Miniprotein binders against q9zu90. Designs and how they scored, part 41

Target 1, 292 residues: q9zu90
Amino acid sequence: MKTELEEEEEEEWRSVHEVLLIVLPYLHSLFELLSMIRVSRSLRDAIRDETALWTKLVIEPPLSSRLTDDILSEFSSKSAGKLKTLILRQCLMVTNKGLRRVVDANPLITKIIVPGCSGLTPEGIMECVESLSKNNHKLETLHINGVNGFTKQHLSALYTYLSSEGTIDLEVCPKCDEVRMIPSCSRESCNQKQRKCRGCWLCIPRCAECAVCLVGSDTESQEAACGNDDVLCLECWLVLPKCRFCNKPYCTNHSSRRHEIAITDAASRPSFECEACYYRAGTNPYEVDYQI
Short names: E, the ipSAE of ESMFold2; O, the ipSAE of OpenDDE; V2, 0.75 times the mean of E and O plus 0.25 times the DockQ between their complexes.

## First folded at step 18 (miniprotein)

Design aa2 (at its last look DockQ between E and O 0.37; V2 from the best seeds 0.00; counts 0 for: SAP 75.805 > 70)
Fold by ESMFold2, look of step 18:
Structure aa2 (fold): chain B 292 residues (1-292), chain A 100 residues (1-100)
Amino acid sequence: as target 1 above (292 residues)
Amino acid sequence: TDQEEIKDYMQEAKEQQDEGNYELAVLMFFLALFISREHNDKTMVARIYNRLAKLFSQLGEHEFAIYWYQLALWVATELGDQETIQKVRDELERIESKHE
């Protein structure tokens, strides 16, 4: 039998625990999980006992810039060898050794998603896949776009260890014969094979925002402010905020380059100057007058 | 509606936070966050990140408060919301000046 105070504290924790069980399946990232651990010892202990939570490790920007091999090893150790999914986005300081350490400790990994991890090499990836192929285990997903140096020979070798052709996010481009990412195209005419657009970003002009192909004289496109001849399909161009001087938008990936302008009407879309217009107005007063 | 659920969770979270029930407060903020993500409501996502940052600051977990503010800042930058960007930067500077 407990006192009235002890009964009230038990009821409050029981209510918290019930909500926790609703929240746990929806946690997106390791940071969210670590944050809850810091709230109280009771939450920490409850989360520690839920070992199923530690089968997925997701590290992405902005936190990915801080991830070293040692930190990765420390975070993955919480899985106690049960890690199934490893997602590292733009973790530039992770090396082949760091990845191999995690893989060796977690032989049941089925998904490795490491886009933009330029510290990894094809050879390091191959060693990890070979290690995971033991005991009739096969990796189901391997996303390696942004890891430099993959060749056709690397892809062929990787597929001797993998279960299906859709496992790797790189392919041999049918247009240039180089190992590239081949974006899917949601354009209806391409899905119905009225237009062939299977090819990498260098071979097939595509919208910088949505990746639909811009092949053929009947497609409309507009120049983006991003540079490098990036273009946008009309639909994305219409939706994206435009530079007030040149009327060119940034794609979402480059939205941080906008020089935002304070607005007083909360109902209006944000207004900005692109880098080219911002710096040209400040560096060359004799250029063409900018009007909006 | 889902928008009403988000507001209910946010109100409950704030009430629990004011009563010092930080465990339930953070969980209610997470429920609002998951619904906001499903609707791609980036404005609400940034607000929830900001409120989580304030909660962790109130708890004395300054490192985590900084990280939640950085998440709020990242989304606010994507939105082009200069007022929110500056407010978050001011809060980050305040935290850093206290704990150098």
Scores: ipSAE 0.587, ipTM 0.881, lowest interface PAE 1.1, mean pLDDT 81
Fold by OpenDDE base, look of step 18:
Structure aa2 (fold): chain B 292 residues (1-292), chain A 100 residues (1-100)
Amino acid sequence: as target 1 above (292 residues)
Amino acid sequence: TDQEEIKDYMQEAKEQQDEGNYELAVLMFFLALFISREHNDKTMVARIYNRLAKLFSQLGEHEFAIYWYQLALWVATELGDQETIQKVRDELERIESKHE
């Protein structure tokens, strides 16, 4: 009787462990990993001991706003120096010191993707790249869009450490000569010819959703709720959910900023409140103190 | 087919969840999620996020449940899936009302 229950528990445990080993490599984000840890002690212990899982660290909204340098260091330390990919999206509280600490502890990092991390500076990024370039190691991917203050000199210096064109998501805009991301254009007519629409988002208005250029008299642009002067093409604007108060949609990338409203009327289209309209109403229901 | 496999994992995950085997349930949901992502089946992804949210709610992990619901809502909204949007909103309201 005890033996059969122990055997059944062992069989069930073996099955859980087997499936876990299959799942772990495909986890997308730290949030998914943390979710798994919260399911049971068994899963937590299995994940904690598996250093291979921590070779890729992905932090995205909504956890991004809560990531500090210390928290980042804690999670990155679980790789035992074997971190290869660091993805930090919109981690506003991460500083140069925080990033440098991770890089110094993980000399094998090949991918740094830090879009929207406004607490970082070009100098901080440079120091990280220089550190990683020691011992004949090379960074393969550096996405730094949303880190402000990059100059041509910074880009030139970065390329001295990077072996290939295209490792950096920033370019010199041919229209304004500033360092910016140059979006592709989804319009077929723009791809066939020397893209007259080649330029940064400031020089060439583009749909925040589909990246189509909004250049020309016939291109109506609509404002998005995204706050960054994001505009939408009419086609994307029509299909995106709109704030009930200001009728502005978020692009898909900023959809996490939607404050969903209980629709009491079944006939009413699902409506959300944009962040700007929500804060005007004075209550943030999403201030969940997520203590990590 | 990959679609059949997704369905099988979803069914098994639900059965495991109903039996209180939350470890297997979550793992099966993740397997279904990975296949769905590979095929860019956003509808199925939204459904899986919703199921995961429910699972975490049952575990008493309300914060995690909220985040999974938010993910479900995000994807469902991108798709214009009104049914899923409404269901997720209703669940979010329910969770929020219990923690006030």
Scores: ipSAE 0.769, ipTM 0.943, lowest interface PAE 0.6, mean pLDDT 86
ESMFold2 (binder alone), look of step 18: mean pLDDT 81; pTM 0.771

Design aa3 (at its last look DockQ between E and O 0.54; V2 from the best seeds 0.00; counts 0 for: SAP 70.182 > 70)
Fold by OpenDDE base, look of step 18:
Structure aa3 (fold): chain B 292 residues (1-292), chain A 100 residues (1-100)
Amino acid sequence: as target 1 above (292 residues)
Amino acid sequence: TDQEEIKDYMQEAKEQQDEGNYELAVLMFFLALFISREHNDKTMVARIYNRLAKLFSQLGEHEFAIYWYQLALDVAYELGDQETIQKVRDELERIESKHE
């Protein structure tokens, strides 16, 4: 006979498990999954055994900086070959070999999103797409903005394996004839007509925050702390927090680079130090050795 | 309503957390988070991130707490929510000062 305490614990666990099954499909990132694993051994064991959870792998900052090919392989292997969606944002240490290993182990991948993964090459991407195109399988989404070196020939070759226009986030820029991402413009006047501002980020200056084109004599642009020649429209610049030393803001996408400063004065606006200003001072307190 | 559901999950999560039932608490916070994201309720998302950060801090998972606070801070900056920004900064400072 189970003790009353054992019955209560079993009932509680059943409730936890039921809610867990509801939550798991909606997890957005590996970070959220790892967070749940850290709560208890019971959750860890339950999650480890659920292969269905690993059909989507999303790695983004701050975990991206620590992702190696081996770590990527370890996490992708948990899907038991059933990975469908791979999202790697700014994973600088991931190589062609690492990506290929994942793709070869997971032939059912339909979405590859690898923005900012500068360790990848067009040739590496091509090999992955070719591999996935075997056995009448098709990749549905390929976002490769931030992978450098794509040519028109690479794009043309990719489209031979891909079924639809729009699968790839890169286009031939009408202004410079180079392969680039062509951002949309948030300005209403630009959307109503053939967009004169249609061009890559190098040809058409745009706000890093709202993607409005900064074309014309009346458009003031401000520099962002983001380091990639990111610029901000005046409206976005005014509302974004600014580095206390250089008065440059980060765009929302790069907000994680802020080094928060203790506000000594309650009347002082929340201030941060940008990465560039911080490293000038020599110590990064935010070097958290995240061991995955 | 979805808003009522979010509130209910948030309340239940807090109660479970106070009782030391961290497993159920975290799951309830995630349920609230998912609904909030679906509705693009960034204010509620920031609040949930903050609550999750506190939960992980209580568990002694300081690294995870910091990351959740950073997420809360990012959303709060996007919203211009100065109160949340200040609160989260204060908590980050507190955590960092204890681990130096």
Scores: ipSAE 0.771, ipTM 0.945, lowest interface PAE 0.6, mean pLDDT 87
Fold by ESMFold2, look of step 18:
Structure aa3 (fold): chain B 292 residues (1-292), chain A 100 residues (1-100)
Amino acid sequence: as target 1 above (292 residues)
Amino acid sequence: TDQEEIKDYMQEAKEQQDEGNYELAVLMFFLALFISREHNDKTMVARIYNRLAKLFSQLGEHEFAIYWYQLALDVAYELGDQETIQKVRDELERIESKHE
């Protein structure tokens, strides 16, 4: 038949489209969307036309380091005002103005999660929350840990716009009276009642990896390579990779600070040096070193 | 089982990639990825990130390939998987040497 080639083309698109429909509910990060767009024009067109993909905008590493206010506005505009969830992780170049533009264009937003966005301020966050509240709309989730400068006054003002406990990931630390994140603790004795270890990172010693509290004579900990007196519970310490000189590990969040050691011998295991050991060799040339 | 399903998706993705059907290959890799994430199988997540990086390198999308490799490295560092770390570094060097 003279249409056999066109029938095969249609069948191939149906097969791709059927799989795409299975993938769509799970394909929410911007990096994943952009990756698929680069594969083919047909995937680009299908993703562009699927409005449900654009009600949730998730930008995180690796793309977060390139995200400017203008780029954020460009991608958020694809939601056509229907954005519900905005998640920006470590988007260092996003400012209060950039966030406000997205919020003003998307009055239905119920979830804002912006950890590590150091270009944001408490005042900028307050302005966005106030804007979202104007039509009796209630923001359901506001995660702002990592935005510097929140005070008790800021927190109190935010709760005049928000509905309930748990909406904000910051609270007043009962130990130092500062506005901080108070981590959960997975220790069995703390799970029923976290009052004994209820306090911020500065007030309660905790494992830098898993956040279990390290208070009391029956807890063991080891020093991490991360600096700032970070420590690890024994369980996390045992499983994390360690500096070959000082035997201290980095927590997962600081794993990029490793100075990996180039190997030329296939029998040798790869290893790394922590920053302290790496720079010690460079700052003290007179120290006798058993490694050349 | 879920592990058998992941293996089937990975095999199908590889076959589609070898045949030049990159649309199905990427989609099958994503299916395997989402199941692996659901079960917290970070070893498989790192492998899938590496496979996606290779696919994007084959497509000539070098910036995206590098980003997928960076994701694979992050997970391999979390796991302390020195073999995977070295393999990903070798692939990154190959991409950079071809496209300096």
Scores: ipSAE 0.687, ipTM 0.901, lowest interface PAE 0.9, mean pLDDT 81
ESMFold2 (binder alone), look of step 18: mean pLDDT 81; pTM 0.784

Design aa4 (at its last look DockQ between E and O 0.43; V2 from the best seeds 0.67)
Fold by ESMFold2, look of step 18:
Structure aa4 (fold): chain B 292 residues (1-292), chain A 100 residues (1-100)
Amino acid sequence: as target 1 above (292 residues)
Amino acid sequence: TDQEEIKDYMQEAKEQQDEGNYELAVLMFFLALFISREHNDKTMVARIYNRLAKLFSQLGEHEFAIYWYQLALDVALELGDQELIQKVRDELERIESKHE
């Protein structure tokens, strides 16, 4: 429907219904659906009655922090057994029981994407996937990064439940032999058949922001403010906001740890301080761009 | 172009919002949002989140306004956009103080 978005202005107004039909295919998160429902009864009824919207259930921050097993069951029931894609991002309060209830009610699920759902266990995931495999059903996608405790045995068993082209976001790291996520690397020298940077985060130094490997003589890296000796490639370092004092950036995932400085002086510019600089002892005030 | 489409949707959404036609306003903001996401234009995404939050505040849907403001704040913090950070924090304090 991009061609409709490129129409020239001819002083003709589209009806609400016509625009809604253009928007509906792009709505997929539960928060977006709930927001639309609250605008008017007409939008609520259109969303409630559109069965295609309820084949996918996507819950992510900030709503994910409120999602309990009971609330998950309530919203999944709107799919009326036709759910195909379940995406739960960082839903820490969802347990194995809650996930199993959704899976049992929705035997057509082909995609389970549950990153950061630390209330789930390998055994709970195995039970859900086994249940879905009944009647020759095959899972297409299983993303379980952030669920702790997967072993090689778990991984091997999970692959027997997937379609021939199905994917799991964990694999055996060729460097440490543990079941880990193996990041992709966009560095040109690593596009070869057997890249020397293939390995998990613990085995291969990587940019904390973009995951490109930082091995080899032709790479440059800069220290991040994030701690644990996290580093950034030069490209990401250049674009990320930096601490006023030490000139180190946080990666975007750690950006909430910045101590933002409000404008309180007409001559001062807004900036942030990293945790290390904010709390350091014996700091000389004349070492900064501004004075307090 | 896609950038011109975003501008057109944002302008029409504002006009519809000013006229009290919230159904069309929210739909236009969502169209702008989806195009902005396709281009990874986080600056525009944060602005649209802020505009949606204001719209839901005008509707009296304060819980949804808070969530849209939280989304705007998260992206503004990632960008280091101090003006938007302060604007969103002021609005969050205003809404939350009235409902505590």
Scores: ipSAE 0.691, ipTM 0.904, lowest interface PAE 0.8, mean pLDDT 81
Fold by OpenDDE base, look of step 18:
Structure aa4 (fold): chain B 292 residues (1-292), chain A 100 residues (1-100)
Amino acid sequence: as target 1 above (292 residues)
Amino acid sequence: TDQEEIKDYMQEAKEQQDEGNYELAVLMFFLALFISREHNDKTMVARIYNRLAKLFSQLGEHEFAIYWYQLALDVALELGDQELIQKVRDELERIESKHE
């Protein structure tokens, strides 16, 4: 007869295991997985047996700064050659040799995403793609934005191994002729014809809210309270709540920066104070030159 | 609603954490995190990161606690959540000062 305590522990364990099975498929990074392993021995043992978890390796901040070629090799080896997705974000210490070692050990990789990995080079990427293209295998996704030094010649060479347009997140900007990421445009009229707004983020100003291009003499752009030279299209500007003092709105992504003002009058639209106005008022309430 | 579900998981996770059931607590926080990410609720994501950091601190996993606090800080900075920024900075300073 199991003791009542053993039955309670077993019931608790069953509940933990059930919830674990629900959580495991949704883990999005190695950091989350490693965190779960650190909670208890029981969770560690349960996760060790799940080989399916190692078919996708995602390393992003804050672990990115500590990832070496050897550590990368260690974790990639847990897939037993069945790695399909490799995502390395801002892994500054990863070299061409490190990436090549992973690719050679995992010939079934279909997705490589390495944004901000400044230790990689176009030549290193090319060698990896060439290796993966052997035996009729094809890489489906290659995101290399943030790897410096890509030329038109490198892109052209990469496309010889890749079957579909859109596999690579870099293009030749038609405006500046540099290899960069080209954002899409949400404007319907821009999708019908060769987009005059086709260009990199440096060449084509875009709305911070809806990503519509702000190209043309008639496109009024408005400044956002978000800072960082964020601009809004007129349509987004009109519907977004505006700071009571400077009349600048936040985009939806920065809406949490709003300091809500308790409006005593039921008829007045809820107003907020932007962070910049809030801190200015705190230093000298009388020197707020509200230059409208 | 998904928001209610997030709140329920967060409440249950806290209760489990207070009872010392860290396995269930962490799992419930992750469930709340996944729903919050799906809805692009960055405010809730930052709060969950902060809660996870506290949980790992209680477990004596100071390195992981620091990492979760860093994630919370990054999102809080993106949002301009000054209260959370200050809270997380204070906790980071406290942890770092104890391990020097």
Scores: ipSAE 0.797, ipTM 0.951, lowest interface PAE 0.5, mean pLDDT 87
ESMFold2 (binder alone), look of step 18: mean pLDDT 82; pTM 0.798

Design aa5 (at its last look DockQ between E and O 0.26; V2 from the best seeds 0.60)
Fold by OpenDDE base, look of step 18:
Structure aa5 (fold): chain B 292 residues (1-292), chain A 100 residues (1-100)
Amino acid sequence: as target 1 above (292 residues)
Amino acid sequence: TDQEEIKDYMQEAKEQQDEGNYELAVLMFFLALFISREHNDKTMVARIYNRLAKLFSQLGEHEFAIYWYQLALDVATELGSAKTFQKVRDELERIESKHE
């Protein structure tokens, strides 16, 4: 007869295990996975047995600053050659040799995303792509924005191995002739291949809400409360809720920054205070205790 | 609503944490985190990161606590929330001072 305590522990363990199975598929990064492993031995053992979790490796800040080639090799080896997705964000210490070692050990990689990995070079990326292109395998996604030194010749060479347009996040900007990311334009009139608004984010101003180009004498841009020189097109500006004090809106991505003002009058439109206005007013009587 | 669900998970996670059930607490915080990310609620994400940092601090996992606080600071910076930033920074400074 199991003791009542053993039954309670088993019930609690069943509950933990059930919730764990729900959580595991939604883990975003290696850091989150490692965090769960540090909570208890039971979680650690459960996670170690789930080999499927290691088919995707995501390393991003704050772990990125400590990732070496050897550490990368150690974590990638847990996939037992079944790694499909490699995401390295701002991993400054990862070298061409480190990336190549992972690629050679995992010939089934279909997605490489390495933004801001300044230790990588175009030549190193090329060698990895060439290696993955063996045995009729194809890389499906290559995001290399933030790897410095890409030329038109490098892009042309990469496309010889990659069959689909859009696999690479870099293009030649028609405005400045530099290799950069080229955003799409939501404007219907700009859907042509040779759109006048085709250009990198430095060459073409865009709406922070809808990514429409703000090119032309008649394109009024409005400032957003989002900061960072974010601008809105007139259409988005008109429909977005505006700060009661400064009349600036947040884009949808920054809408959580709104300090909602309780409206006592049912007929009044809901209003908010932007963060900048909220902090300027000093003693805001609406100090919502941000219980962090 | 998804907002109600986030609140429920956050409340349950806190209760479990207070009872010393750290496994359930962390899992409930992650559930709240996933929903918050789906809705791009960066304010809630920052709060959850801060709560996770506190949880790991209680577990004696100081390195992980520091990393979670750093994530909270990064999100607070993106939000431009000086208040959130300062609160998280103050907590981070406290934990760093104890482990130097």
Scores: ipSAE 0.759, ipTM 0.935, lowest interface PAE 0.6, mean pLDDT 86
Fold by ESMFold2, look of step 18:
Structure aa5 (fold): chain B 292 residues (1-292), chain A 100 residues (1-100)
Amino acid sequence: as target 1 above (292 residues)
Amino acid sequence: TDQEEIKDYMQEAKEQQDEGNYELAVLMFFLALFISREHNDKTMVARIYNRLAKLFSQLGEHEFAIYWYQLALDVATELGSAKTFQKVRDELERIESKHE
């Protein structure tokens, strides 16, 4: 027998709990998890008690820029040795020591994805992989693009510990013989036994947005605003936002280079200028205004 | 349809937020967010990030509100939406200056 107020609070708890169970499998990152923890003590306690949340740790922008080895250790310790998936995107302050500490505490890890973690080295990665393999355990995924200094010898050594050929996201480019990431290509004409477009970004001209190759007599490319002779396939060019003056788009990765145009009217269509057009219009070394 | 489901979650989240039921509000925003991401609907993703930022600002969790606004700005930049960008930027600056 409960009061009406207690019944209403219990009904809200049941509804919240039911929705939480639906949300949990789709949580992506630590930032989302921490955000929910800050909403209420009830959510914090429910998340603390949910074992499935602590088998995966994903840290990416915006939080990645503040992540140190000690902070990483703090959050990984909540896994109590049960961590299976570790994803660190652009965590520039994480070092070999920080990664090794997590790996040593979590021998069940099967997936390590560390793109843009420039504080890591090939030697540090190899030590982590060796540590995981000592317990007759094999890492299934190792994505290390953005870690400088990998050689063919490093890749060969890593594959003595790994379960399959596709585990590492770097390979030897068949065109330049350098250790590179080889983009996939979704063009139907490239699904043949011999993929002539198999090669790194430096060796094969590709759409800056979707990575399909732009090789062959029937392939048309469009100039991107990104610079460095970046080009786009027609399909991506058609859907990407364009500079108001030159009609060239940025790829998604370079979209932060847009110079957004201030809105003078609420009904006006939004637009931007690319860096080239912006600087041509806004900076002129022959004008007195640039001297002030 | 999934578009109708997104609209329903967004409406329910707003209603719960207005009633002060922040737990349900944030969960409903996340449900809408996950469906929107699955369909690569970046316009809706930016809207949801912005609404989450407002919710955390209303909660007094200003640091998290700032982070959600930053995510909204990133997506607005990708979309080339100067209107959305400016709106989010103005609110972010207001929060940062008020609690500096």
Scores: ipSAE 0.668, ipTM 0.894, lowest interface PAE 0.9, mean pLDDT 81
ESMFold2 (binder alone), look of step 18: mean pLDDT 79; pTM 0.757

